# VH-VL binders against Regulator of G protein signaling 22 (RGS22), part 38

Target 1, 129 residues: Regulator of G protein signaling 22 (RGS22), of Homo sapiens (Human) (q8ne09r852to980)
Amino acid sequence: KFSDLLNNKLEFEHFRQFLETHSSSMDLMCWTDIEQFRRITYRDRNQRKAKSIYIKNKYLNKKYFFGPNSPASLYQQNQVMHLSGGWGKILHEQLDAPVLVEIQKHVQNRLENVWLPLFLASEQFAARQ
Key: E = the ipSAE of ESMFold2; O = the ipSAE of OpenDDE; V2 = 0.75 times the mean of E and O plus 0.25 times the DockQ between their complexes.

## First folded at step 16 (VH-VL; framework fv_tezepelumab)

Design k3 (from z1 with light chain D29S Y30K S93Y; at its last look DockQ between E and O 0.89; V2 from the best seeds 0.84)
Fold by OpenDDE, look of step 16:
Structure k3 (fold): chain C 129 residues (1-129), chain A 118 residues (1-118), chain B 108 residues (1-108)
Amino acid sequence: as target 1 above (129 residues)
Amino acid sequence: QMQLVESGGGVVQPGRSLRLSCAASGFTFDDYGMHWVRQAPGKGLEWVAVIWYDGSNKHYADSVKGRFTITRDNSKNTLNLQMNSLRAEDTAVYYCAREYVWYAFDYWGQGTMVTVSS
Amino acid sequence: SYVLTQPPSVSVAPGQTARITCGGNNIGSKSVHWYQQKPGQAPVLVVYYESLRPTWIPERFSGSNSGNTATLTISRGEAGDEADYYCQVWDTYSDHVVFGGGTKLTVL
């Protein structure tokens, strides 16, 4: 279902706006940033590094991904922490691609299983059908 | 619903200081990086500064580095720009802008005019 | 410093397609965003991450990025599209946001 949304740019943006109205934009922001990271070729090391650091700073903190309202369970958070090499590495180094992909997976799960159903059930969505 | 409102602009002499403020509403302020962007009369957009969502990091344009300071108060949903040692070339409309993803600015204030003249 | 180069002006007839270019070294590897600014107004994001478009922007607006050139395409141009358009990137070397010089679009 989320893939369907991704294939419709207009609806994707409506979903974005929907999340904004619910003060829940972080998941989509995170997903979008990581998705863009994944589209950067390996040869573009500088861009990948910069994007990785940006994502790390913005999302891999106690306010969001490692926070109480995280899209990931505590177990999943710990997995990501271990995968990333711990806080020491997170604080000083860029994140590896597998770490970002794992993060995106958890974020996507919440988008798909929590927010997307609400979006599809909204009057706004119905009005556009 | 979502709104950014700049204030603090005015006319000042060179060498003087001015403090701009941007009041944010309608969104979770501390989820977003914030930027100042300025535009001299009849000219293009010029980036001024960025501050991370929690204020942990800042970057400045070379043209203002050492003279301008960007700060934020997340408890008050405010973004500030302290401008010291103002120069004539600092004359511009100053916009605050919200960074959505990777330095894309999806919301802008209407700007506040700063005029530096002797 | 990193520089984005835009043509100062582009003209298009109503109903025709306008293309505004943004040149930059290896810009194809960068995320390019585009803004529209009408006289006396603040800029408005029209395209971000090359191809994404806010809901308040019509689908006539699209973006592409390859090599050393990013392009904003405005199909079926209309009078209301007259504005200045700016491309923008983040320069990882200088840690600067960089804007192009802007392009004035005129719909004849």
Scores: ipSAE 0.900, ipTM 0.956, lowest interface PAE 0.5, mean pLDDT 95
Fold by ESMFold2, look of step 16:
Structure k3 (fold): chain C 129 residues (1-129), chain A 118 residues (1-118), chain B 108 residues (1-108)
Amino acid sequence: as target 1 above (129 residues)
Amino acid sequence: QMQLVESGGGVVQPGRSLRLSCAASGFTFDDYGMHWVRQAPGKGLEWVAVIWYDGSNKHYADSVKGRFTITRDNSKNTLNLQMNSLRAEDTAVYYCAREYVWYAFDYWGQGTMVTVSS
Amino acid sequence: SYVLTQPPSVSVAPGQTARITCGGNNIGSKSVHWYQQKPGQAPVLVVYYESLRPTWIPERFSGSNSGNTATLTISRGEAGDEADYYCQVWDTYSDHVVFGGGTKLTVL
């Protein structure tokens, strides 16, 4: 169903508004930034590096991805930490594309399984037209 | 519902200092990077500075580097701009703006006017 | 420093499509955001990541970005669309936000 939202820009933005009014914007923000990173050609190294660093600094921290509000389980957080090359590398370097894609999968899973059902049952969804 | 309210503008002489503040409410302030953007009367938008969600990183426009300092207090939901050594060219409406994703400013205050004149 | 160039003004007849351009070197590789500003008001985000819109922005507003030109398109132009429009990017070399000079849209 989240894939269906990706094909409907108006519904995507209604979902964004729903998350904002429920103080739950971080998952969709993270997903959106990673999705846009994935659309950059690999040859545009400066843009890819800058977006990777931006995503790492904003989302790969103890407030969000490595904290209690993470879309990932502790096991999954540990797997991402290992895939990235460890905490020291996360702090001082950009993240490779496979790491960002793995993070996006966990974020998308929470969007699909937690937030989207709540949105579809909401009065905001009923009034979205 | 969400609010960004700038304050601290006024008329000051060149060389003086002024401190702007931006009070945030209705959203989780420490999830977002924050910016100052200014607009001289009759002119376009000019970016001034950014501070990351946790205050750990800052960038400034070249025109204000060394004179302006952006800070935030996440316990009080406030963004600040300390403006030292003010010049006539700093005369503008100053907006605070919230960064949603990749440097997109999805919410803006209504601005506070700073006039630097003798 | 990175420069974004916009025409100073664009006119459109009511009901017709307005196109506001934003020129920049290799802007097609950058993420472009657009703002609307009416007189005496703060700017409002109308398009971000070239094609996404906040929910209060009608689908008549759309964006595209390719090569050296980003374009904001407003179909079925209305008097309520009269405003200044600014394009904006983050410049990864200077670590600066860059705005275009702005375009005044007139609906006559």
Scores: ipSAE 0.737, ipTM 0.902, lowest interface PAE 1.0, mean pLDDT 90
ESMFold2 (binder alone), look of step 16: mean pLDDT 94; pTM 0.958

Design k4 (from z1 with heavy chain G33A, light chain D29S; at its last look DockQ between E and O 0.91; V2 from the best seeds 0.85)
Fold by ESMFold2, look of step 16:
Structure k4 (fold): chain C 129 residues (1-129), chain A 118 residues (1-118), chain B 108 residues (1-108)
Amino acid sequence: as target 1 above (129 residues)
Amino acid sequence: QMQLVESGGGVVQPGRSLRLSCAASGFTFDDYAMHWVRQAPGKGLEWVAVIWYDGSNKHYADSVKGRFTITRDNSKNTLNLQMNSLRAEDTAVYYCAREYVWYAFDYWGQGTMVTVSS
Amino acid sequence: SYVLTQPPSVSVAPGQTARITCGGNNIGSYSVHWYQQKPGQAPVLVVYYESLRPTWIPERFSGSNSGNTATLTISRGEAGDEADYYCQVWDTSSDHVVFGGGTKLTVL
């Protein structure tokens, strides 16, 4: 499981390298940035705002989350769009924490169900066992 | 197989211009924000500029704002730094750096030396 | 702009633990990244997001960040760890990357 990988920092970084060699780095990058957003204390308003805007601009676009290569289905993309308050808010405002958590769940689902099985079956992983 | 190779450094007189280039290979260049970071001889690291993956959202250190322009050409996998009105304090090794996540620079070139002297 | 303060040098005996500090006002609210630079070489990322290490960085390297101090810890220090070490943040108020002044680690 992906949660087990989080407890093994060495294998986590090998997983990162695996994704890089498969031109699939965006899922783990997105997951990691959202995870760190979630760790920012609520009272650190400037840091939370800056990271929320960064995540929105980097990942919530037609190249990644709202495009054909999204970890989310078109239906799920539309649900996130509506949770965000629509395209106008996504384009010009930060995202609320519940929206980012929902996005992270879709990203984690693809990491868990697509990339992690391929990694665990890889020659790179087998060589270290 | 990832490579970042800087070029275009040299010796120039104050007030002159130089254009630095960074050639990227071995990764999907337009997935990443790119930075220039410099280091004067015997000194620490000093951030210069950032450009986002699509050529938008640029930021500059105050010491270079108005004189330096960061650009990228994603079709050629290149990052550029146009340096105008060069000053002696711009003398440094200039590194090209890739931003992986939240402003963490996980890959660096070997640098190109810029010397500004009379 | 935001200032990061590092001691200019730290010495440690071989096999002992080195701790390199990075001081900043409320740095505990920032994400702190650490770089190693050996003479004549480019910097290398050794710790990011407090607990992550790029592939090939030994588990001996770890980081912590709370209050006004971030710390890079290098367990079982080796001669090969001799280098300059820099801490780094993104300063949200100025939209600038800020580096500390660097710390030269010597293993005697």
Scores: ipSAE 0.763, ipTM 0.910, lowest interface PAE 1.0, mean pLDDT 90
Fold by OpenDDE, look of step 16:
Structure k4 (fold): chain C 129 residues (1-129), chain A 118 residues (1-118), chain B 108 residues (1-108)
Amino acid sequence: as target 1 above (129 residues)
Amino acid sequence: QMQLVESGGGVVQPGRSLRLSCAASGFTFDDYAMHWVRQAPGKGLEWVAVIWYDGSNKHYADSVKGRFTITRDNSKNTLNLQMNSLRAEDTAVYYCAREYVWYAFDYWGQGTMVTVSS
Amino acid sequence: SYVLTQPPSVSVAPGQTARITCGGNNIGSYSVHWYQQKPGQAPVLVVYYESLRPTWIPERFSGSNSGNTATLTISRGEAGDEADYYCQVWDTSSDHVVFGGGTKLTVL
């Protein structure tokens, strides 16, 4: 279902707007940033590093991913923390690609299982069908 | 529903100071990095500064480093720009802008005009 | 400093496709965003992350980025598309947002 949304740019943006109206834009922001990171070739080290750090700073903190309203369970948060090498590494180093992919997985799960159904059930969506 | 409203612009003499403010509404302010972008009359867009969502990091354009200070008050949904030692070349419309993803600015204020002239 | 180069002006006939280029060293590795600015108005994001477009922007607007050139494509140009268009990136080496010089699009 989420893949279908990804293949429809217009609906994707409607989904974006939907999330905005629900003050729940962080998941899609995080997913989008990580998705773009994944599209950067390995040879573009500077861009990958910069984007990784950006993602780390913006999302991998106690306000969002490690916060009380995280898209990941406490167990999953701990897994990501372990995978990332702990707070020490998170604070001083860029995140490795596997860490970002794992984060995106959890974020996508919430997008797919929580927000997407609500979006598809919305009157706004129905009106466009 | 989402709004950014700049204020504080005006006419000042060179060397003087001015403080701009941007009032944000309609979104969770502290989820977003905020930027100032300016535009001199008849010229293009020039980035001024960025501040992280929690104020933990800031960056400035070289043209304003040491003179301008960007701050935010998340409790008041306010972005500020303290402008010191103003120069004629600082004359511009100043926009506040919300950063959505990787320095993409999806919402802009209407701007406030700053004129520096003797 | 990193520089983005745009043609100062582009002209297109109504119904035709306009292409606005943004040149930069290895810009293909950058995430390029595009803004539209009409006279007396604030800029408006028209394309971000190359392929994404806000809902208020028509599907006629699209972006591409490869090598040393990013391109904003406006198909089926309309009079209402007349505006200044700016490309923009984040320069990782200087920690600066960098705008192109802007391109004035005329539809005549």
Scores: ipSAE 0.896, ipTM 0.954, lowest interface PAE 0.5, mean pLDDT 95
ESMFold2 (binder alone), look of step 16: mean pLDDT 93; pTM 0.954

Design k5 (from z1 with heavy chain G33A, light chain D29S Y30K S51D S93Y; at its last look DockQ between E and O 0.94; V2 from the best seeds 0.85)
Fold by OpenDDE, look of step 16:
Structure k5 (fold): chain C 129 residues (1-129), chain A 118 residues (1-118), chain B 108 residues (1-108)
Amino acid sequence: as target 1 above (129 residues)
Amino acid sequence: QMQLVESGGGVVQPGRSLRLSCAASGFTFDDYAMHWVRQAPGKGLEWVAVIWYDGSNKHYADSVKGRFTITRDNSKNTLNLQMNSLRAEDTAVYYCAREYVWYAFDYWGQGTMVTVSS
Amino acid sequence: SYVLTQPPSVSVAPGQTARITCGGNNIGSKSVHWYQQKPGQAPVLVVYYEDLRPTWIPERFSGSNSGNTATLTISRGEAGDEADYYCQVWDTYSDHVVFGGGTKLTVL
């Protein structure tokens, strides 16, 4: 169902605005950034590295992904931490693609199961149908 | 609802200092990296500096390194730019901008004018 | 330093399609964003991440990026589209945000 939204750029942006009004833009930002990372060819090592580091700094911290309002459960957070090689590695190295994909999965899950239903049930959405 | 408002601009002599401020409202300030971008009269956009959401990292344009300092106070939803050793070429409208994703600036203030002249 | 090159001006007749190019070394591998600036106003994001568009920007605006050239396309040009347009990237080598020189679009 989130895929349907992805296939409609206009509605995707409306979803963005919806999340903004609910002070809940971080999930979509994270998802979008990781999605963009996934579109970078492996040959572009510099871009992938830079993007990975950007994502790491912005989202893999105690404010968001490892925070109390994380899109991931504590168990899932722990899994991602181990997958990433621990805090030491997170602090000094770029994140591997599998780590980012795993993060995106959890973020997407919250987008799909929490925010998307609210968006679809909103008056704003109804008004555009 | 979302708003960025710059202040602190004015006319100063070369070598002097000036402090700009940007007041943010309508969004969770500390979720976003913030930038300063300037525009000299009749010229294009020039990036000045960026500060991470928690202030943990900063980058500056070469043209202002060593002279300008970007800071933020997340408790006050404020972005600042301390400008020292000002030069005539620093004359510009200074914008604060919110970074949404990968250095895309989706919200801008209206800017504050800084004029450096003898 | 990394440089983005834009034509200084582009003109288009009303209803026609305007294309504004942004040249940069291997820009196709970079995330390109575009801004519109009308006289006396702050810049406005019109396209980000190559082809995403804020809701306040009409669908007539689109972006593409390949090789050494990014392009902002404005279909069905209107008088209200007259503005300066800037492309922008993040340069990973210098850790700088880099803007193009800007393109003045005139709708004749």
Scores: ipSAE 0.900, ipTM 0.957, lowest interface PAE 0.5, mean pLDDT 95
Fold by ESMFold2, look of step 16:
Structure k5 (fold): chain C 129 residues (1-129), chain A 118 residues (1-118), chain B 108 residues (1-108)
Amino acid sequence: as target 1 above (129 residues)
Amino acid sequence: QMQLVESGGGVVQPGRSLRLSCAASGFTFDDYAMHWVRQAPGKGLEWVAVIWYDGSNKHYADSVKGRFTITRDNSKNTLNLQMNSLRAEDTAVYYCAREYVWYAFDYWGQGTMVTVSS
Amino acid sequence: SYVLTQPPSVSVAPGQTARITCGGNNIGSKSVHWYQQKPGQAPVLVVYYEDLRPTWIPERFSGSNSGNTATLTISRGEAGDEADYYCQVWDTYSDHVVFGGGTKLTVL
């Protein structure tokens, strides 16, 4: 129920802090940058391009999305690679919005299935209820 | 728990060099881009430089380009700023700052003072 | 060279709402971040991505961004809110981080 968390910005930031204490900040960072990219009007091409390149360079690499600790399976990583137009396009160009949305989906799945249950079971969360 | 501690500030004559260091602890240092931001006494914030997590992507403010070099050593969790050809206008408190998401600085050190004067 | 313009000062009575503006050409299309700095202290992030707040920042702080103006709003102003406030963007043309000149908030 990650979507429910979005309606409570205070709990969203508590979740951010929880992930930080578990050395697991990359998922929410990636999700947040992509979500904000999606809020940029299509007509603001310079901002969209700059943010798309930023997201690609920060997250779409062997350290995170295409690495061993990716939120996506190897099959899902290959699907994103195909959707992007291949490694050459990822390395040298911006990513299109559908590619970023697909990446965000995999990131959100791990946030919902792994991190959110641990957060909701945490003593810190219980103390605020 | 999380800390950023700057060091290496001091009083220096114009034209000399100084090297600042920032020691990071309590977070995964090489997941984050790092910045230097400075503030002259009684003045506002002025961005100095950024270095990405892998050390390769760097950008500098025009006022320091060609004179300052930002580097990092991820094995030692340190950020550095080599400042050459120092000028009086470089006099400031220098902060290191962590970039969380799109150029938002969510953690700052307490700063180190650099004074450049004759 | 992108420029962010802030008023040098803003005053508000206790309990009233303070609005600190940040002017920039087409700033409504940019991601705006806000920092609070108290005397002798490092800046603290108070709002990022226009409207997100770190957990230690009260809900009284909010941001908005439209056209050529970004605004930090501090409702029910308190003496503890007295500080300098800076807006900040990344400028895609210069590849620079740009700060506004800062606004001193006084709570009378």
Scores: ipSAE 0.755, ipTM 0.908, lowest interface PAE 1.0, mean pLDDT 90
ESMFold2 (binder alone), look of step 16: mean pLDDT 93; pTM 0.956

Design k6 (from z1 with heavy chain Y107I, light chain D29S; at its last fold request DockQ between E and O 0.93; V2 from the best seeds 0.88)
Fold by ESMFold2, fold request of step 17:
Structure k6 (fold): chain C 129 residues (1-129), chain A 118 residues (1-118), chain B 108 residues (1-108)
Amino acid sequence: as target 1 above (129 residues)
Amino acid sequence: QMQLVESGGGVVQPGRSLRLSCAASGFTFDDYGMHWVRQAPGKGLEWVAVIWYDGSNKHYADSVKGRFTITRDNSKNTLNLQMNSLRAEDTAVYYCAREYVWYAFDIWGQGTMVTVSS
Amino acid sequence: SYVLTQPPSVSVAPGQTARITCGGNNIGSYSVHWYQQKPGQAPVLVVYYESLRPTWIPERFSGSNSGNTATLTISRGEAGDEADYYCQVWDTSSDHVVFGGGTKLTVL
């Protein structure tokens, strides 16, 4: 599982390299930025706001999360849009933590169900066992 | 495989202009924010500017604001830095760098030297 | 603007653990990245988000960040680790990237 990979930092970085080779870096980048957002103490409001806006602008756009290569289905994208308060709020404001957690869930599902099995079946992974 | 290659450095007189270019290859250029970072001889790293993946949202260090302009052409996989009104204190090696996650620079070019001297 | 303070130099014997500090007011609330620069070379990322390492960086490189100090730790230091090391954050108040002044690590 992906959670097991997180406990092995060396294999986590091998997984990162694997995704780069497959032009699929955006999933792990998005997951990583959201995970680090979740670790910021809520009292650090300026840091949380800045990272939320960064994540929104980098990942919540027609190129990635709301586009054809999204980790989320069109139905799931629509649910995120409604949870965020609509496209206008996405464009001009930060996103609340529950919205980012929902996005991370869809990203993690694709990492877990598509990319991790391919990584574990790779020759590079087998050679290190 | 992934590369950043700077060009356009040289020796120029104060008050003149110079344009730096950075050619990217081996990765999807328009997925990433890009930065310029400089290093004066014998000194530390100094950030210069950032441009977001789509050419929007730019920020500049105070020391270059109003004189330098960062741009990108995603159709040519190039990052540029237009440097106007150059000063002796702009003398440095200029690096282009790719931002992977939250302002972390995982790929750097080899740098190009700019010398501003009379 | 936010200021990051590093010692100008750190010396360790081969096999010893080097600790390179990066001081900043409440730096524990920032995401800290670290770069290594060898003479005549471009910087390379060695630690990001406090404690994550790119694959090409040995596991003996690690980082921590709390309170007013972030620390890059290099266990079992060797001659190949001699370099300048820079810490770096994004300063949310100025919308600038800020680097520390750099620390020269010497392995005697």
Scores: ipSAE 0.793, ipTM 0.913, lowest interface PAE 0.8, mean pLDDT 91
Fold by OpenDDE, fold request of step 17:
Structure k6 (fold): chain C 129 residues (1-129), chain A 118 residues (1-118), chain B 108 residues (1-108)
Amino acid sequence: as target 1 above (129 residues)
Amino acid sequence: QMQLVESGGGVVQPGRSLRLSCAASGFTFDDYGMHWVRQAPGKGLEWVAVIWYDGSNKHYADSVKGRFTITRDNSKNTLNLQMNSLRAEDTAVYYCAREYVWYAFDIWGQGTMVTVSS
Amino acid sequence: SYVLTQPPSVSVAPGQTARITCGGNNIGSYSVHWYQQKPGQAPVLVVYYESLRPTWIPERFSGSNSGNTATLTISRGEAGDEADYYCQVWDTSSDHVVFGGGTKLTVL
């Protein structure tokens, strides 16, 4: 059903607003940034690097992805850490595409399984149907 | 409900200092990078500075580098801009703006006017 | 420094489609955002990441970006759409936010 939101820009933004009202915008922000990264062509190395570093700094930290309220389980966090090559690489290098994709999967999972059902059950959503 | 409110603007003489503040409410302030953007009277938008969500990184426009300092206090949901060695060309409405994703500013304050004149 | 170029003004009749362009070297590789600013008001995000549109912006607004030109398209132009419109990117080479010069849209 998350794919349904992706195919409906208006509802996607309503979902965004819904998350804002619940102080839970980080997941969608992260998902969106990674999605845009995925759309950058491989030949645009500078843009990819910049976007990767941006995503790394903003999301791959102890406040969000490696934080207590992470969209990923501890096991999944460790997987991403290992996939990333460890904190040393995370701190000093851009993230590889597979790492970003893996992060996005976990983020999307929480969006789809936690927040989307709440959104679809909301009065606001019902009012627009 | 989400909003930014700038304050601290005023009239100052060249060479003087001024400190702007931006109060954030209605959202988790420390999740977002914050920016200052200014607009001279009758002119376009000019980016001034950015500060990361945790203050770990900052960038400045060349026009203000060395004179302006962007800071934030996440415990108080405030963004600040210390402006030193002010010049006439710094005269502008100064906006604080929230960065949603990749330098997209989805929330803006109403702006505060800074006038630098002798 | 990276430069974004916008036409100073665009005029359309009511009901017509307005297209505001933003030129930049290889801008198609950049993420472009657009802002609307009405007189005496703060800017408002109208399009981000080229084509995403906040809920407070009508569906008449859309964005595209390719090659050296990003475009904000406003279909069925209304008087209420009169405003200044700014494109914006992040320049990775200089670590600067860059705004276009702005375009004044007139609907008459």
Scores: ipSAE 0.939, ipTM 0.970, lowest interface PAE 0.5, mean pLDDT 96
ESMFold2, look of step 16: ipSAE 0.765; ipTM 0.912
ESMFold2 (binder alone), look of step 16: mean pLDDT 94; pTM 0.960
OpenDDE, look of step 16: ipSAE 0.903; ipTM 0.956
ESMFold2, fold request of step 17: ipSAE 0.774, 0.784; ipTM 0.907, 0.911
ESMFold2 (binder alone), fold request of step 17: mean pLDDT 94, 94, 94; pTM 0.960, 0.961, 0.958
OpenDDE, fold request of step 17: ipSAE 0.939, 0.937; ipTM 0.970, 0.969

